# Ledger of designs, part 1: VH-VL binders against Mitochondrial Rho GTPase 3 (MIRO3)

All scores and structures are predictions.

Target 1, 175 residues: Mitochondrial Rho GTPase 3 (MIRO3), of Arabidopsis thaliana (Mouse-ear cress) (q9ma88r425to599)
Amino acid sequence: RKVVQCFVFGPKNAGKSALLNQFIGRSYDDDSNNNNGSTDEHYAVNMVKEPGVISDTDKTLVLKEVRIKDDGFMLSKEALAACDVAIFIYDSSDEYSWNRAVDMLAEVATIAKDSGYVFPCLMVAAKTDLDPFPVAIQESTRVTQDIGIDAPIPISSKLGDVSNLFRKILTAAEN
Unless a header shows other numbers, all headers, positions and changes below count from the first letter of the chain; Kabat numbers aren't used for antibody chains.
F, E and O stand for the ipSAE by ESMFold2-Fast, ESMFold2 and OpenDDE, each averaged over both directions (binder to target, target to binder). V2 = 0.75 x the mean of E and O + 0.25 x the DockQ between their complexes.
[cut] stands for letters that were removed.
Atom coordinates printed by the task and the answers are left out, and those that the model quotes come from them; centres of patches stay.

## First folded at step 1 (VH-VL)

Design i01 (framework fv_ifabotuzumab)
Fold by ESMFold2-Fast, scan of step 1:
Structure i01 (fold): chain C 175 residues (1-175), chain A 121 residues (1-121), chain B 107 residues (1-107)
Amino acid sequence: as target 1 above (175 residues)
Amino acid sequence: QVQLVQSGAEVKKPGASVKVSCKASGYTFTGYYMNWVRQAPGQGLEWMGDINPNSGGTNYDEKFQGRVTMTRDTSISTAYMELSRLRSDDTAVYYCARDRGYSYGYYFDYWGQGTTVTVSS
Amino acid sequence: DIQMTQSPSFLSASVGDRVTITCRASQGISSYLAWYQQKPEKAPKRLIYAASTLQSGVPSRFSGSGSGTEFTLTISSLQPEDFATYYCQQLNSYPRTFGQGTKLEIK
C-alpha cells in the first residue's frame, strides 16, 4: 500500500474541480458534505489497482487542490513538505490560463529548490475539446523542454479519459 | 495602475557602495520577478540580475557576481539593488523592471523611471 | 551567453517611410524575443513580446516577425514620435541579453 500525494495547482476556471470530480467519478459537493460541511480543503481519493497484481500492493492516489489567488502566489514552503507530485492544470484554449499555470510552476519549483524539496512536476492541458490558443503547441513544447519536464498531458472534461494521467502520476512518483 | 518608483540620484566616490530602491504598486508584488538593468552614458542596456520577491531567490549576471546583492521587503513592496566597490565605469542609469518569469505573455512590461548613479572622485 | 546583434546600428529616415530593424541571436531562442523603444532620458518601453505580439496601446504601424535566430521589427509609416533607439532582448535563457541598439534619426 502506497499513498501518493498529488498537489493540484492552476488558475481560476482551469478545470481543477472537473479534474477532481472526474478522478473520483462523483461530484465533489458530495464529499464536502461528508467532511463536516468544510470547504477549506478539496480532496479527491482513488485507489489505483495495477492489472494482474495482488490487491495488497494497490496504490492510493490523493489529489489535493491547492488554493492560490489567480493574480498572486501565496504559498508557504511548509505546505509543499507533503507533496509527492505537483500537477499544474490550464485551459488549453486560453493563453492567460497557460501563462498563469507556467508562473505557478516556476514559483513552486523555486520554493522547492530553496527548501531542498524534490518532486516531479506535470503540466495538464484541460478542455482539449476546445480550439487551442495561437502558438499553444510551440509555446508548451519550448517551456516544458526549458524547465526539463514532460510535455503537457491532455484531458477533456466532456470526453475525457484520465487513465494516461494516472499512469504518468504513478511513473513520476516512482522515478 | 501598475507603477514602479525608484529612489533618487546618487553621487558616490570610488570604492563606496550604492543601494537603489524600487517601490511597486498596483499589483501583487510577490507574483512577479523584479529585474535590474543598467545603461552607461551613450551605451546600451545591460542586464544585471533578477529576484523572485516571494522566495528571495536571485540570478545574477556573472560580470556582477560578488559585487551585486538584490533583496526585497515584502511588507512595503520594495526591491533593492546594492552594488559595492564602485568604479567610475559603474556610472549609469539603473532601472528596475518586472517580469513573469517563464510566462510567454509577460516580458519586461513595466519599468521604473531610472536612478542615475555617478561615480567620481 | 547568447549574443544579440542588431543591424543597422544607425538609421536615418523620413516621416512616412517604412523602416526595418533586424536582430540576430547567436543560438536559437524560439520566439522568446522582445522589442523596446527608448527615447532620450526616458526608460525603455516594451513594444513587442513573443517576437510578434504587439503590446497593448502600441500603434499598429509597429510589427515584429521571426523565430529561432533572425527577427525583424518593422515600422510601416514613420511618425515624428518614432525617432528613438530600439533594442531587442532574448528571454530564452540566463543571462538575459540585449542587442546593442539601433538609433533611428530623422533624415
Scores: ipSAE 0.006, ipTM 0.502, lowest interface PAE 9.8, mean pLDDT 78

Design i02 (framework fv_ifabotuzumab)
Fold by ESMFold2-Fast, scan of step 1:
Structure i02 (fold): chain C 175 residues (1-175), chain A 122 residues (1-122), chain B 107 residues (1-107)
Amino acid sequence: as target 1 above (175 residues)
Amino acid sequence: QVQLVQSGAEVKKPGASVKVSCKASGYTFTSYYMNWVRQAPGQGLEWMGDINPSGGSTNYDEKFQGRVTMTRDTSISTAYMELSRLRSDDTAVYYCARGKYYYGSGRYFDYWGQGTTVTVSS
Amino acid sequence: DIQMTQSPSFLSASVGDRVTITCRASQSISSWLAWYQQKPEKAPKRLIYKASSLESGVPSRFSGSGSGTEFTLTISSLQPEDFATYYCQQYNSYPYTFGQGTKLEIK
């Protein structure tokens, strides 16, 4: 079965842990002391069933949280090569969260360009049940226009359904 | 507090090589590109190239290609710029500068080293 | 390569004056332009990124505007510490290029 590696980026408190727990249904941390290579990995795995008219097509989606220091991030050439889709999650009520997520997307996109790797990038707006900051819509429009990506995908662990996010990740990986 | 500290002034003869260092502190060294910019006496700023400290990949301005080599040592958070086959017109102040992203199109420079004066004279 | 041209190359002004410096790109760079201030014998200091965004700690008298090929740096009320050389930089594409600089001198 096809496996899609989705790297999850985002600033502190953006909702990464909530997303991973929702994705696997309260997933547990990976064994941090296993031989995971040079970095610790936190991951969640789920099977997204894509019903077809002929036969069911199953795809395995793996969400891997990227370890990031508050003032930057670490991304090895090896890790970048394994990325099929990158998502950048931010707290939609927090202007700092949005700015940091956009900075992360810009950094990842350039490292990919400089390394010759190509993968789709998606913005994810978390906590959409909170009031958005005033320029979020304008900045979102500018980012999507400038880099050719879709508008941010909204999710809320209290109000929304994250199934739309899973479908969009799989669709982006196939393009 | 982010700080970039460069090596001291150098005096070289034409044809020699010079290697300037830039020691970073106050942030994760491997998370930001390091750029090198020079400035000849009384002239403007000229970008030479950058290095990704994580993977070691480099981008050089075409006019320096073949003469410049940028490297780093992650164990001591230090970036290096070596310029070979020096000419009198390489006399300049050489700066390292941290690259900061905004919207994926490239990097602007948010923190700069104090500069290293390199004088090339016969 | 993208050529950056600043205007004027030098200007004389008095404390309290409104000062405007222009930067022109030879091709569209969207909003990917930064402004730097350089005092004699010192490294450049960041002022503005993304054409109009002020860096943290930069006085509000500094502002930037523009997009595409025409950009402007404005100092609304010149202070003694503002006498310096100012540079624009495009970061739309490699190689990164700077304007030739604008030297702001006391009248």
Scores: ipSAE 0.000, ipTM 0.493, lowest interface PAE 12.0, mean pLDDT 78

Design i03 (framework fv_ifabotuzumab)
Fold by ESMFold2-Fast, scan of step 1:
Structure i03 (fold): chain C 175 residues (1-175), chain A 121 residues (1-121), chain B 107 residues (1-107)
Amino acid sequence: as target 1 above (175 residues)
Amino acid sequence: QVQLVQSGAEVKKPGASVKVSCKASGYTFTRYYMNWVRQAPGQGLEWMGDINPNSGGTNYDEKFQGRVTMTRDTSISTAYMELSRLRSDDTAVYYCAKDYVWGSYRYFDYWGQGTTVTVSS
Amino acid sequence: DIQMTQSPSFLSASVGDRVTITCRASQSISSYLAWYQQKPEKAPKRLIYAASSLQSGVPSRFSGSGSGTEFTLTISSLQPEDFATYYCQQSYSTPYTFGQGTKLEIK
């Protein structure tokens, strides 16, 4: 059984909480790191199986929400050593959300490169039940090509459509 | 072509609520965030919050959290800002302002004419 | 919150003068800055966005420069219609914040 650690980045209101809620799991209080007024870490854990297939390749997927403060993320550089795949979620109807998510990806990629860490990065377009921002397809195509990553993965927590994302996370972690 | 038209002046008593409307035309209403900015007499501009007209998602300045509610009606391309438990220091001109989406930047390209709200005992 | 500080708060000038207004951010905001003009009893009008991009229809005598924490608005040859209050605004992160304003008065 493999455990896949997926770090979830994204700006405020991008849909991180909705994604974690949709990915059935539970929040943990980290008693060893608790301080008066400090934020606890949130994890959502579930087993992901391919529908209709009996497999010995059952995998545990852990989604770890990365907290944000002042539009920056709160994560130690050392913590990235545990990352198997990073996802950067944005509100597909909001160009600011997209721009901030791209900035976060660039920052994380730079830290990983400087530290010798290697893990895939995926863009996640949330709230695809809504209209996209102007030039969204053109902008996302240009940027993902420039960075050398796959096109954004669409999800909608409102429509319950998130299964394709979990499959892609597991696939990325294997290669 | 783009126009934001706000509701008329309001006079309220302390403790009351006021709801200001902003009707948009000349662009696709759901494509851009709508912001609310106020200006007290003789003072500067103060951002209150924004709403994504597509999702209804809102973001408020902490100063107004718990007293402000921003909503929209996409069928009539209208945004609303309701401020409750009014105090005398809420006396101001309230503006709606449209986000400008260009490249990686976001700015207020068009503004409503303003709604004067006076809170007096 | 990002604090925006303008200097000067008041400026007296004559028609034909070169006028400069400075805006300082409490942290780096890259080029996420706009300049607005507000005339008495009117809504603000955007003059400049992305620190240096001139809004269509705004006279070329207006220009913006700067990046990071220090920004400048310049009016190269002041005209009578330019007497107004000017505000800078950061759009880098919420809450979006404005400078306190610079009131430009006729000398």
Scores: ipSAE 0.000, ipTM 0.453, lowest interface PAE 15.9, mean pLDDT 78

Design i04 (framework fv_ifabotuzumab)
Fold by ESMFold2-Fast, scan of step 1:
Structure i04 (fold): chain C 175 residues (1-175), chain A 119 residues (1-119), chain B 107 residues (1-107)
Amino acid sequence: as target 1 above (175 residues)
Amino acid sequence: QVQLVQSGAEVKKPGASVKVSCKASGYTFTSYWMNWVRQAPGQGLEWMGDINPNSGRTNYDEKFQGRVTMTRDTSISTAYMELSRLRSDDTAVYYCARWKYGDYYFDYWGQGTTVTVSS
Amino acid sequence: DIQMTQSPSFLSASVGDRVTITCRASQGIRNYLAWYQQKPEKAPKRLIYAASTLQSGVPSRFSGSGSGTEFTLTISSLQPEDFATYYCQQYNSYPLTFGQGTKLEIK
């Protein structure tokens, strides 16, 4: 599609805000959400040019932060209808952050399956400038293999290494 | 209102197994992880493990690995903790406690189940 | 495992006193710390989460502070119902771990 909707999940302090702030383009708070469950919305929008193709085939990437509110994970099935790609971001130095992100992935995947929606899910390892938590490689390899997704995509907002993620999001949305 | 109701007291012999239940009401059962914590007489709180009621994914403290099994039945909003090969030092009050995945730790506790292991 | 150490393990105080309990984590846990109150033969009751956020319905004489590895629970003016055992708990990393507890008794 010309507009790709990427839903951004992750626990508090995982780096969601830093990722949206580093995304080339415009970020804004939007109160025109569709009132699905207890989720809040924050957007970052950018045009991502497809290499070797003329500008009228360029795609707009929308990163939509999905918040899990204090009263629980109440994301409605209707909210996921607009999702083209879901990413689950965690702090790579924090084992609890990893466990939370995996739980969020499992919940979103279950809701999608029950609702008949199909979209790719990607794990994103943030803050890779920090030391990883003990057994991080073993744990992430085991879990991603177990649930059938690709290995986590590393990023560091502090080091400016985020551009590879946006390209992978677009590739996942197409394939 | 949120309520966690646990099964009644149990008396077991060494080597037996015990299965404690925790029935949840007043919230969406699958939206919160369920923790299990025990407390031996006169001692502090000891975390045993947790379960995601939606996925069935569990995390156990290494001390209990191989003896503990945590399960759930989403049709009746009930979590279970089974501890096998009981020893006298497993005598404790066993609690279930709710927390949510995501941004904050929110917590409600069951009333506790006393398990006595005696010969 | 992250080890949680409370100080003191035992505290005697009088009604009206200001009491302070400290909790130290063996590694950084940011603000992922909760404080619990437990009365004899009762389930623990959460007082504070996120190091300093008071649980709804908990009296304002309770306060929490700290981040990283050093945390404090303060009761500004002790009441008769406050005599109990207090526990800190980290929820930054698995396994979740509690402090050994601080028993607050009448002097």
Scores: ipSAE 0.006, ipTM 0.515, lowest interface PAE 11.2, mean pLDDT 78

Design i05 (framework fv_ifabotuzumab)
Fold by ESMFold2-Fast, scan of step 1:
Structure i05 (fold): chain C 175 residues (1-175), chain A 120 residues (1-120), chain B 107 residues (1-107)
Amino acid sequence: as target 1 above (175 residues)
Amino acid sequence: QVQLVQSGAEVKKPGASVKVSCKASGGTFSSYAMNWVRQAPGQGLEWMGDIIPIFGTANYDEKFQGRVTMTRDTSISTAYMELSRLRSDDTAVYYCARGRYSSGWYFDYWGQGTTVTVSS
Amino acid sequence: DIQMTQSPSFLSASVGDRVTITCRASQSISSYLAWYQQKPEKAPKRLIYAASSLQSGVPSRFSGSGSGTEFTLTISSLQPEDFATYYCQQSYSTPRTFGQGTKLEIK
């Protein structure tokens, strides 16, 4: 079955680890124990089934968290060759988080272009529960429209939001 | 240091097309929106549109829709603005200006301007 | 489209004066406003962005304030090199729009 490699970028405290935990259904307590002093890369794996015309299409999604140092990401140009979809996650209540995530998107897209790699880029608005009037999401939707990428995908602690995100990842990976 | 260098002055007949270039040096060309702003003699500034180099996305003011085309060539860090079916009232200085889209599109660097004169 | 209106269109002042230029948006633009200075036959230069952030290298006598629909540019002690035309610009939405300009002339 095809494997879709998703690289997850975002500034500190944007919700990268929480997203990976929701993807595999792990608890936050479990993630906290694994993060405390671990040197392993953090990633999550799941199988996504989508109906086709003649048969069901199965795909394995792998979400890999990209490490951060001084609000910069730790990733080689060579590693981007394995990327099928790039996800840029931000805290929807924090303007700094949004600005940094968009900067990361621009940086990664530029490196990919320079290296001849092609993959879709998705913005993910995390912690929507912290903004009861989601003005930040509305403003970021306008910016993504202006730059020509898909609107940010909102995600909260609700299960339905994660399912929508994974469906959009699957769709993006096909092209 | 970041510098935007535009092509030289042009004199065109009504009905012709003009293509102005803007070459960026220093900094990351693809991480910014390149905007085009014109200024007719004795008038204020008028935004025409922008191009997002990394994605190729162009946004135009409705006034110019159908006559303007904005493109880029990332291999030479150059943006282009082509205006067709020129009229005498298209006589203006045309500027390129860089905007960082993550911070609200504020134009931090400007080209020196290209004078386009449309006359019979 | 968002319309930007500046006042005054013309301002006469002396060196050492405190001058204020105002800019009004036809709808709320949050803090997505910049101020530019343009001298004759030169490209504009950014002075202020995000309504109140001073551009690096711009003298501290320049300041911006406001949010929503009402914005001001202040020059606390006018210098000879400050005589120019000033423009506000909203970056909130496409199309990006400018005010009509304020020409600051020596008294």
Scores: ipSAE 0.363, ipTM 0.743, lowest interface PAE 3.6, mean pLDDT 81

Design i06 (framework fv_ifabotuzumab)
Fold by ESMFold2-Fast, scan of step 1:
Structure i06 (fold): chain C 175 residues (1-175), chain A 118 residues (1-118), chain B 107 residues (1-107)
Amino acid sequence: as target 1 above (175 residues)
Amino acid sequence: QVQLVQSGAEVKKPGASVKVSCKASGYTFTSYYMNWVRQAPGQGLEWMGDINPKSGGTNYDEKFQGRVTMTRDTSISTAYMELSRLRSDDTAVYYCARSYRLYYFDYWGQGTTVTVSS
Amino acid sequence: DIQMTQSPSFLSASVGDRVTITCRASQDISNYLAWYQQKPEKAPKRLIYKASSLESGVPSRFSGSGSGTEFTLTISSLQPEDFATYYCQQYKSYPYTFGQGTKLEIK
């Protein structure tokens, strides 16, 4: 049974918690270190059935939230070893959120390249029920083309519009 | 159009403090870090620190720790750099510069000349 | 702190020449390096970010290359307006640090 490990990156208030809460599975906090670089880990698990397939256990998706610092983003190459798909989520109404998510994507992509890891990167535009920041379409088109990734995938927790994201994760994870 | 407009030249005595302002326009002030960089006459560029205008969080170069204070006023889109206990070797042009970590949209202020002399 | 060593400190060249400026980081900075041009009495202008990405509006004769600890700025065919001082800067970690600068003068 194929397990897909999805690492979720994004600035504070981008919608990472809301995205994990939309999975049917449980979420948990894991704080296993003392005071020497303690981090909280959040994850959610869901079993996704592919349309038209008879089996009811086609794939398991694991969404793992990656904690970041507001003043920077540091990530070890070892931390990326288990990543099958990287998701970079931003608040579509907030230009700062967009800039931070792009920064994180570029950093993760650089670490992956330097370490020989290969996994797809997806940009996710959250809170699409809100008005977009000025020049959002122009900026997102320019940046995603420059980086060589697909256009941002829109979602809205308030509108329940996340099924497109799950489909794209499964497609991106295909070998 | 993005603009960063700095306050005018200052002449100070050793031991005094100076506060330089940088007024931003043409973009969302809280979406980009503001950096302060100085250049002594005939010398190279020296990074002093930055401020996140959204949080007020700051990062300073160790050389200036204890003497520099960076602040901002989001209601007027203005960043400030205050340098205390001035020495003659603080004579420099002080620049504010907009940045984002991996995409330096490096709009710079015009510079503020600070002269410290007795 | 990450030390940025820039060479040469001074470079004399003629219009039409190909010039190369080198920047060395004391530790791995991946591609978090920018190049700036500064003309007398003016604020610096960014030419290149992420080691090799050319800023919009900067002439294509400018190019950057390198990763890790060794970086170069190349001007493929020097023009009169290119005579200036050039600085590299790392932004991998705080504090951000600049090279000492390369003054490019007409021969």
Scores: ipSAE 0.006, ipTM 0.518, lowest interface PAE 8.9, mean pLDDT 78

Design i08 (framework fv_ifabotuzumab)
Fold by ESMFold2-Fast, scan of step 1:
Structure i08 (fold): chain C 175 residues (1-175), chain A 120 residues (1-120), chain B 107 residues (1-107)
Amino acid sequence: as target 1 above (175 residues)
Amino acid sequence: QVQLVQSGAEVKKPGASVKVSCKASGYTFTSYYMHWVRQAPGQGLEWMGWINPSGGSTNYDEKFQGRVTMTRDTSISTAYMELSRLRSDDTAVYYCARYYRGSYYGMDVWGQGTTVTVSS
Amino acid sequence: DIQMTQSPSFLSASVGDRVTITCRASQSISSWLAWYQQKPEKAPKRLIYKASSLESGVPSRFSGSGSGTEFTLTISSLQPEDFATYYCQQYNSYPYTFGQGTKLEIK
């Protein structure tokens, strides 16, 4: 089985933990932390079916939360060697969260280019059950267009609406 | 409407420290990185480092590491750059600049500059 | 550090001329390059980002091209207000570095 390693980036409180919990089948408000207390890095694995395919050709999707310091320049080239797809998650109601996620994407893309690595990057708009900040749509359209990536993928862990993201990650890894 | 206003000119002796301020207005101060760039008389531009006004994290050019300290006060939307152990070759105009949309787009708004003269 | 070298360092031209300034990076910087204009005793003004994207409000006579290690700024029909010093800047890798500048003055 092919393994797709998806690195999850994003500022504090962007929804990374909620996404990882949803990915492994936990409910949004589950007390799953009673087994974990605290961990340095989150690691979530699920077996997913490739679009249109049923059999041992199914891919294994691994979501790995990557901790980045606020300055964003603590990643070595070795840290990105295993990345097949990078997602950058932000709180769609928070302008700061958006700006920080864009900075992280630019920083990671620069390190990847410097190291000769090529992998798709996707922006993820989390907490879409909340009101977005006023320029979020204009800003996200301009930035993703300029970078040459798809428009941000909306999700809501609270509403359980995350399936489209997993499908897009797998599609990006195949192209 | 977006504006960066810097403190006035300073004259310092070798070995002293200088602290330049940069007051931001017209945008959310904590949402954009603030960079510092200097320019010696008759010379080109030299990048010094940046500060993330939200968390206060910094990244300095190695040339200035140990002498430069960048800070901010979010209550008054002001960034600071302090350079210690001044030498005559630190004589320059010091600029603060905002990066629009992180490192992707470069510096889009600049302060007017602060002249720092280091002389005996 | 990535060294940025501009050519020429000094350029004399007349109003209406087409002028070209080049910038060379010591390593590949992809398209992570900006061009700035600086007039005496003024802060720099960004003209171009991402090698070829024109900043809003900048006249269309300015254009940028290039990728990798070779970049060009072109002014298609020089105007009196264009006499200034021009700088390229790479923002591919820290530390960010600038070219030495090209002083464009009236012939």
Scores: ipSAE 0.006, ipTM 0.507, lowest interface PAE 10.5, mean pLDDT 79

Design i09 (framework fv_ifabotuzumab)
Fold by ESMFold2-Fast, scan of step 1:
Formats: structure tokens, sequence, C-alpha cells
Structure i09 (fold): chain C 175 residues (1-175), chain A 118 residues (1-118), chain B 107 residues (1-107)
């Protein structure tokens, strides 16, 4: 059983807590803001069926929320070495959320390269049940292609369907 | 807050190469793309290409493909645009600009005049 | 490539006038269009991004509207410092493309 470490970045109110709660199988309440102010790292663990395998082989995917304080990036060298995939989540209805998530991706990717470690980075569009989802995703796809990363992965915490996100994380970790 | 400062004017002969620098100060350089835009005397703005600093990848307009190279040095927050095999019609003011992706270009360098005299 | 066409190419106006400049894209660019002002011997300055969002510090007399293929820049009450050349630019895809420019001169 392989363990895949996925680090979750994103600005406040981008949907990080909702995604983590959905991953561990809790019912989502979009008015919830329970752990947004915590300074501690948060984790969620679930068993995920390996994509493309014709067997009942499973992998363990760990989503670990990373909190970045005002005065800089707090992730240690040990944590960077343990990271298999980084995702950067943004509120798809909020322009500021997108800008901040791209800034975070740039900072984290630069620090990782400078430290001699490289891992896949993915953008995740949260709250896709809010307007204007389809057009915003199409435009963001062009931006991510320009940056050289995969198109943003849409998720809706209210619908509870995160299988596409998990599949893409596992695929990125394999490459 | 962020300022882009470009290298000084250049006079080149046809067939030569020119390398223009663009130094960022007062902010995060690598979080946005850096585009290069030129303007021939009395003409409009023409996009040449841009570099994506976080990945070091560059995209060029087809017209300049094979003659232009865009690079960056993050240790000194400087982007470069090199144009080779210069012709008289390459005479223009060359600008670097911070490209905020779908938000356009919000900060511009002062421009570098390149004159190609035969 | 996406072609950007501005209208008019030249405009003569007086202080206090309402001025409108139009920009057309050869295909839909959603709302991802920026407007720039350029004065002689100076670098361009971004006025508007995402079709209608004002850049910090730009006077409220400037406004942008439109989506898809048709866009407008409006100056509600022209001031002496507004005489300049204006350019639209699509930020939807690479290559980035600009309109040919609109030169706004005093009558």
Amino acid sequence: as target 1 above (175 residues)
Amino acid sequence: QVQLVQSGAEVKKPGASVKVSCKASGGTFSSYAMSWVRQAPGQGLEWMGGIIPIFGTANYDEKFQGRVTMTRDTSISTAYMELSRLRSDDTAVYYCARDRYYYGMDVWGQGTTVTVSS
Amino acid sequence: DIQMTQSPSFLSASVGDRVTITCRASQSISSYLAWYQQKPEKAPKRLIYAASSLQSGVPSRFSGSGSGTEFTLTISSLQPEDFATYYCQQSYSTPRTFGQGTKLEIK
C-alpha cells in the first residue's frame, strides 16, 4: 500500500476545510468555518482505489492542510521532502482568491526548486456550484496552460463528488 | 510598488544581436509572467512573447520564433530578451511588462530604444 | 490568433466631452480585455482589466464594459490630461494581441 502525501495550500475561505471534511466522509455544511483560524496542520486520510489498475489494489491518500503566516512560508525542509503533490485551492467565484492561490503556487514552487526538491503542483477550483463556473474554468485553463501546469480541477463540496480530484492527484504523484 | 528598470539604449548593425535587461524591484518578481512588447516609431504595440518565471518556460509570437530568446535570473530579479539577426525594421522601443495572466499588464518598464542602422 | 480592431483610429474632442472607444475581438475572449493609455515618449499605463475593473489610482471617469467580442472604453467628462493614445489588449490567450490604437487629440 503506497502512501501519497498531498499538501493543500490556498487563501482563507477558499474551501480547504470543506475539502478535508469531504475527503474523510463527513457531511459538508457550506456555512461551516470551524477550523479556519487554527495554526496547526490538518490531516484527512482515506483509502482510494488506484486508477487504471484491474485489481482491488488500494492506495492511501493523505491530504495535509498547510497554513502560511503573514511573515512567510512555514513548511520545513522535512515537509517539502515528504510532499508528493501540492494542490492550490481557490474560490472559483472570487478573483482575489485566484490571484492569491497563483501567488502561493509561485512561492512554493520556487522554494521547492531552490531547496533541490520538485513535486507536481495542481490548481483546484472550489465552490463550482456558484456562478460563473463554466466560463471561469475555461479562462483559468488557458492561464494554467500558459504557466505550464494542468488545467484547474473543479470540485463542489456541496455535491460530495471529489473522485476526479483524487484520481488526478494520484496520477500526478505517479509521474 | 513593483518597478521595472530596463537597460539603456542600443545602436546595432544589421545581423547583430541585442540583449535587453529588465530588473524588478520592490516586490515579488517570479509570481507573474514577464511579457516583452515593442513599438516601432509611430506604430502600435506588438507583443513579442513572454516568460513564465516560476517554470522558466517562454512563449513567443510566431513572427519572432527562431530569433528571440527570453530568459531570467532569479538571483538578481532580472529578465532578459535577446533578439538576433537584427534588421532595420527591428528599430523600435522595447518594453518589458509584468503580465498578470488574464488581468493584463499592470507594471511596465520605461522602455529601451534599439536602433538598427545599416 | 485573435485579432483586435479599434474604432475610431483617431478622435478629436473637447474638455468636458463624453468619449467612447470601441474594441472588437475576432472571437470570444469572455471578459478578459485590458485598456491602456500611452502618452508620447512614455510607457503604456493600464487603466482597466477584466473589461470593467479600474486599476488602482485611475479616475472614476474612466469605465469599461462589454463581454465576448464587443468592448467599450468610456471617459465620462474628458480632462486635459486624458489626451493620449488608447489601446485595447486581449488577455485571454497567447499570443497577446493589441488593437491598432485610438489617438485622442484636442479639437
Scores: ipSAE 0.007, ipTM 0.525, lowest interface PAE 11.6, mean pLDDT 77

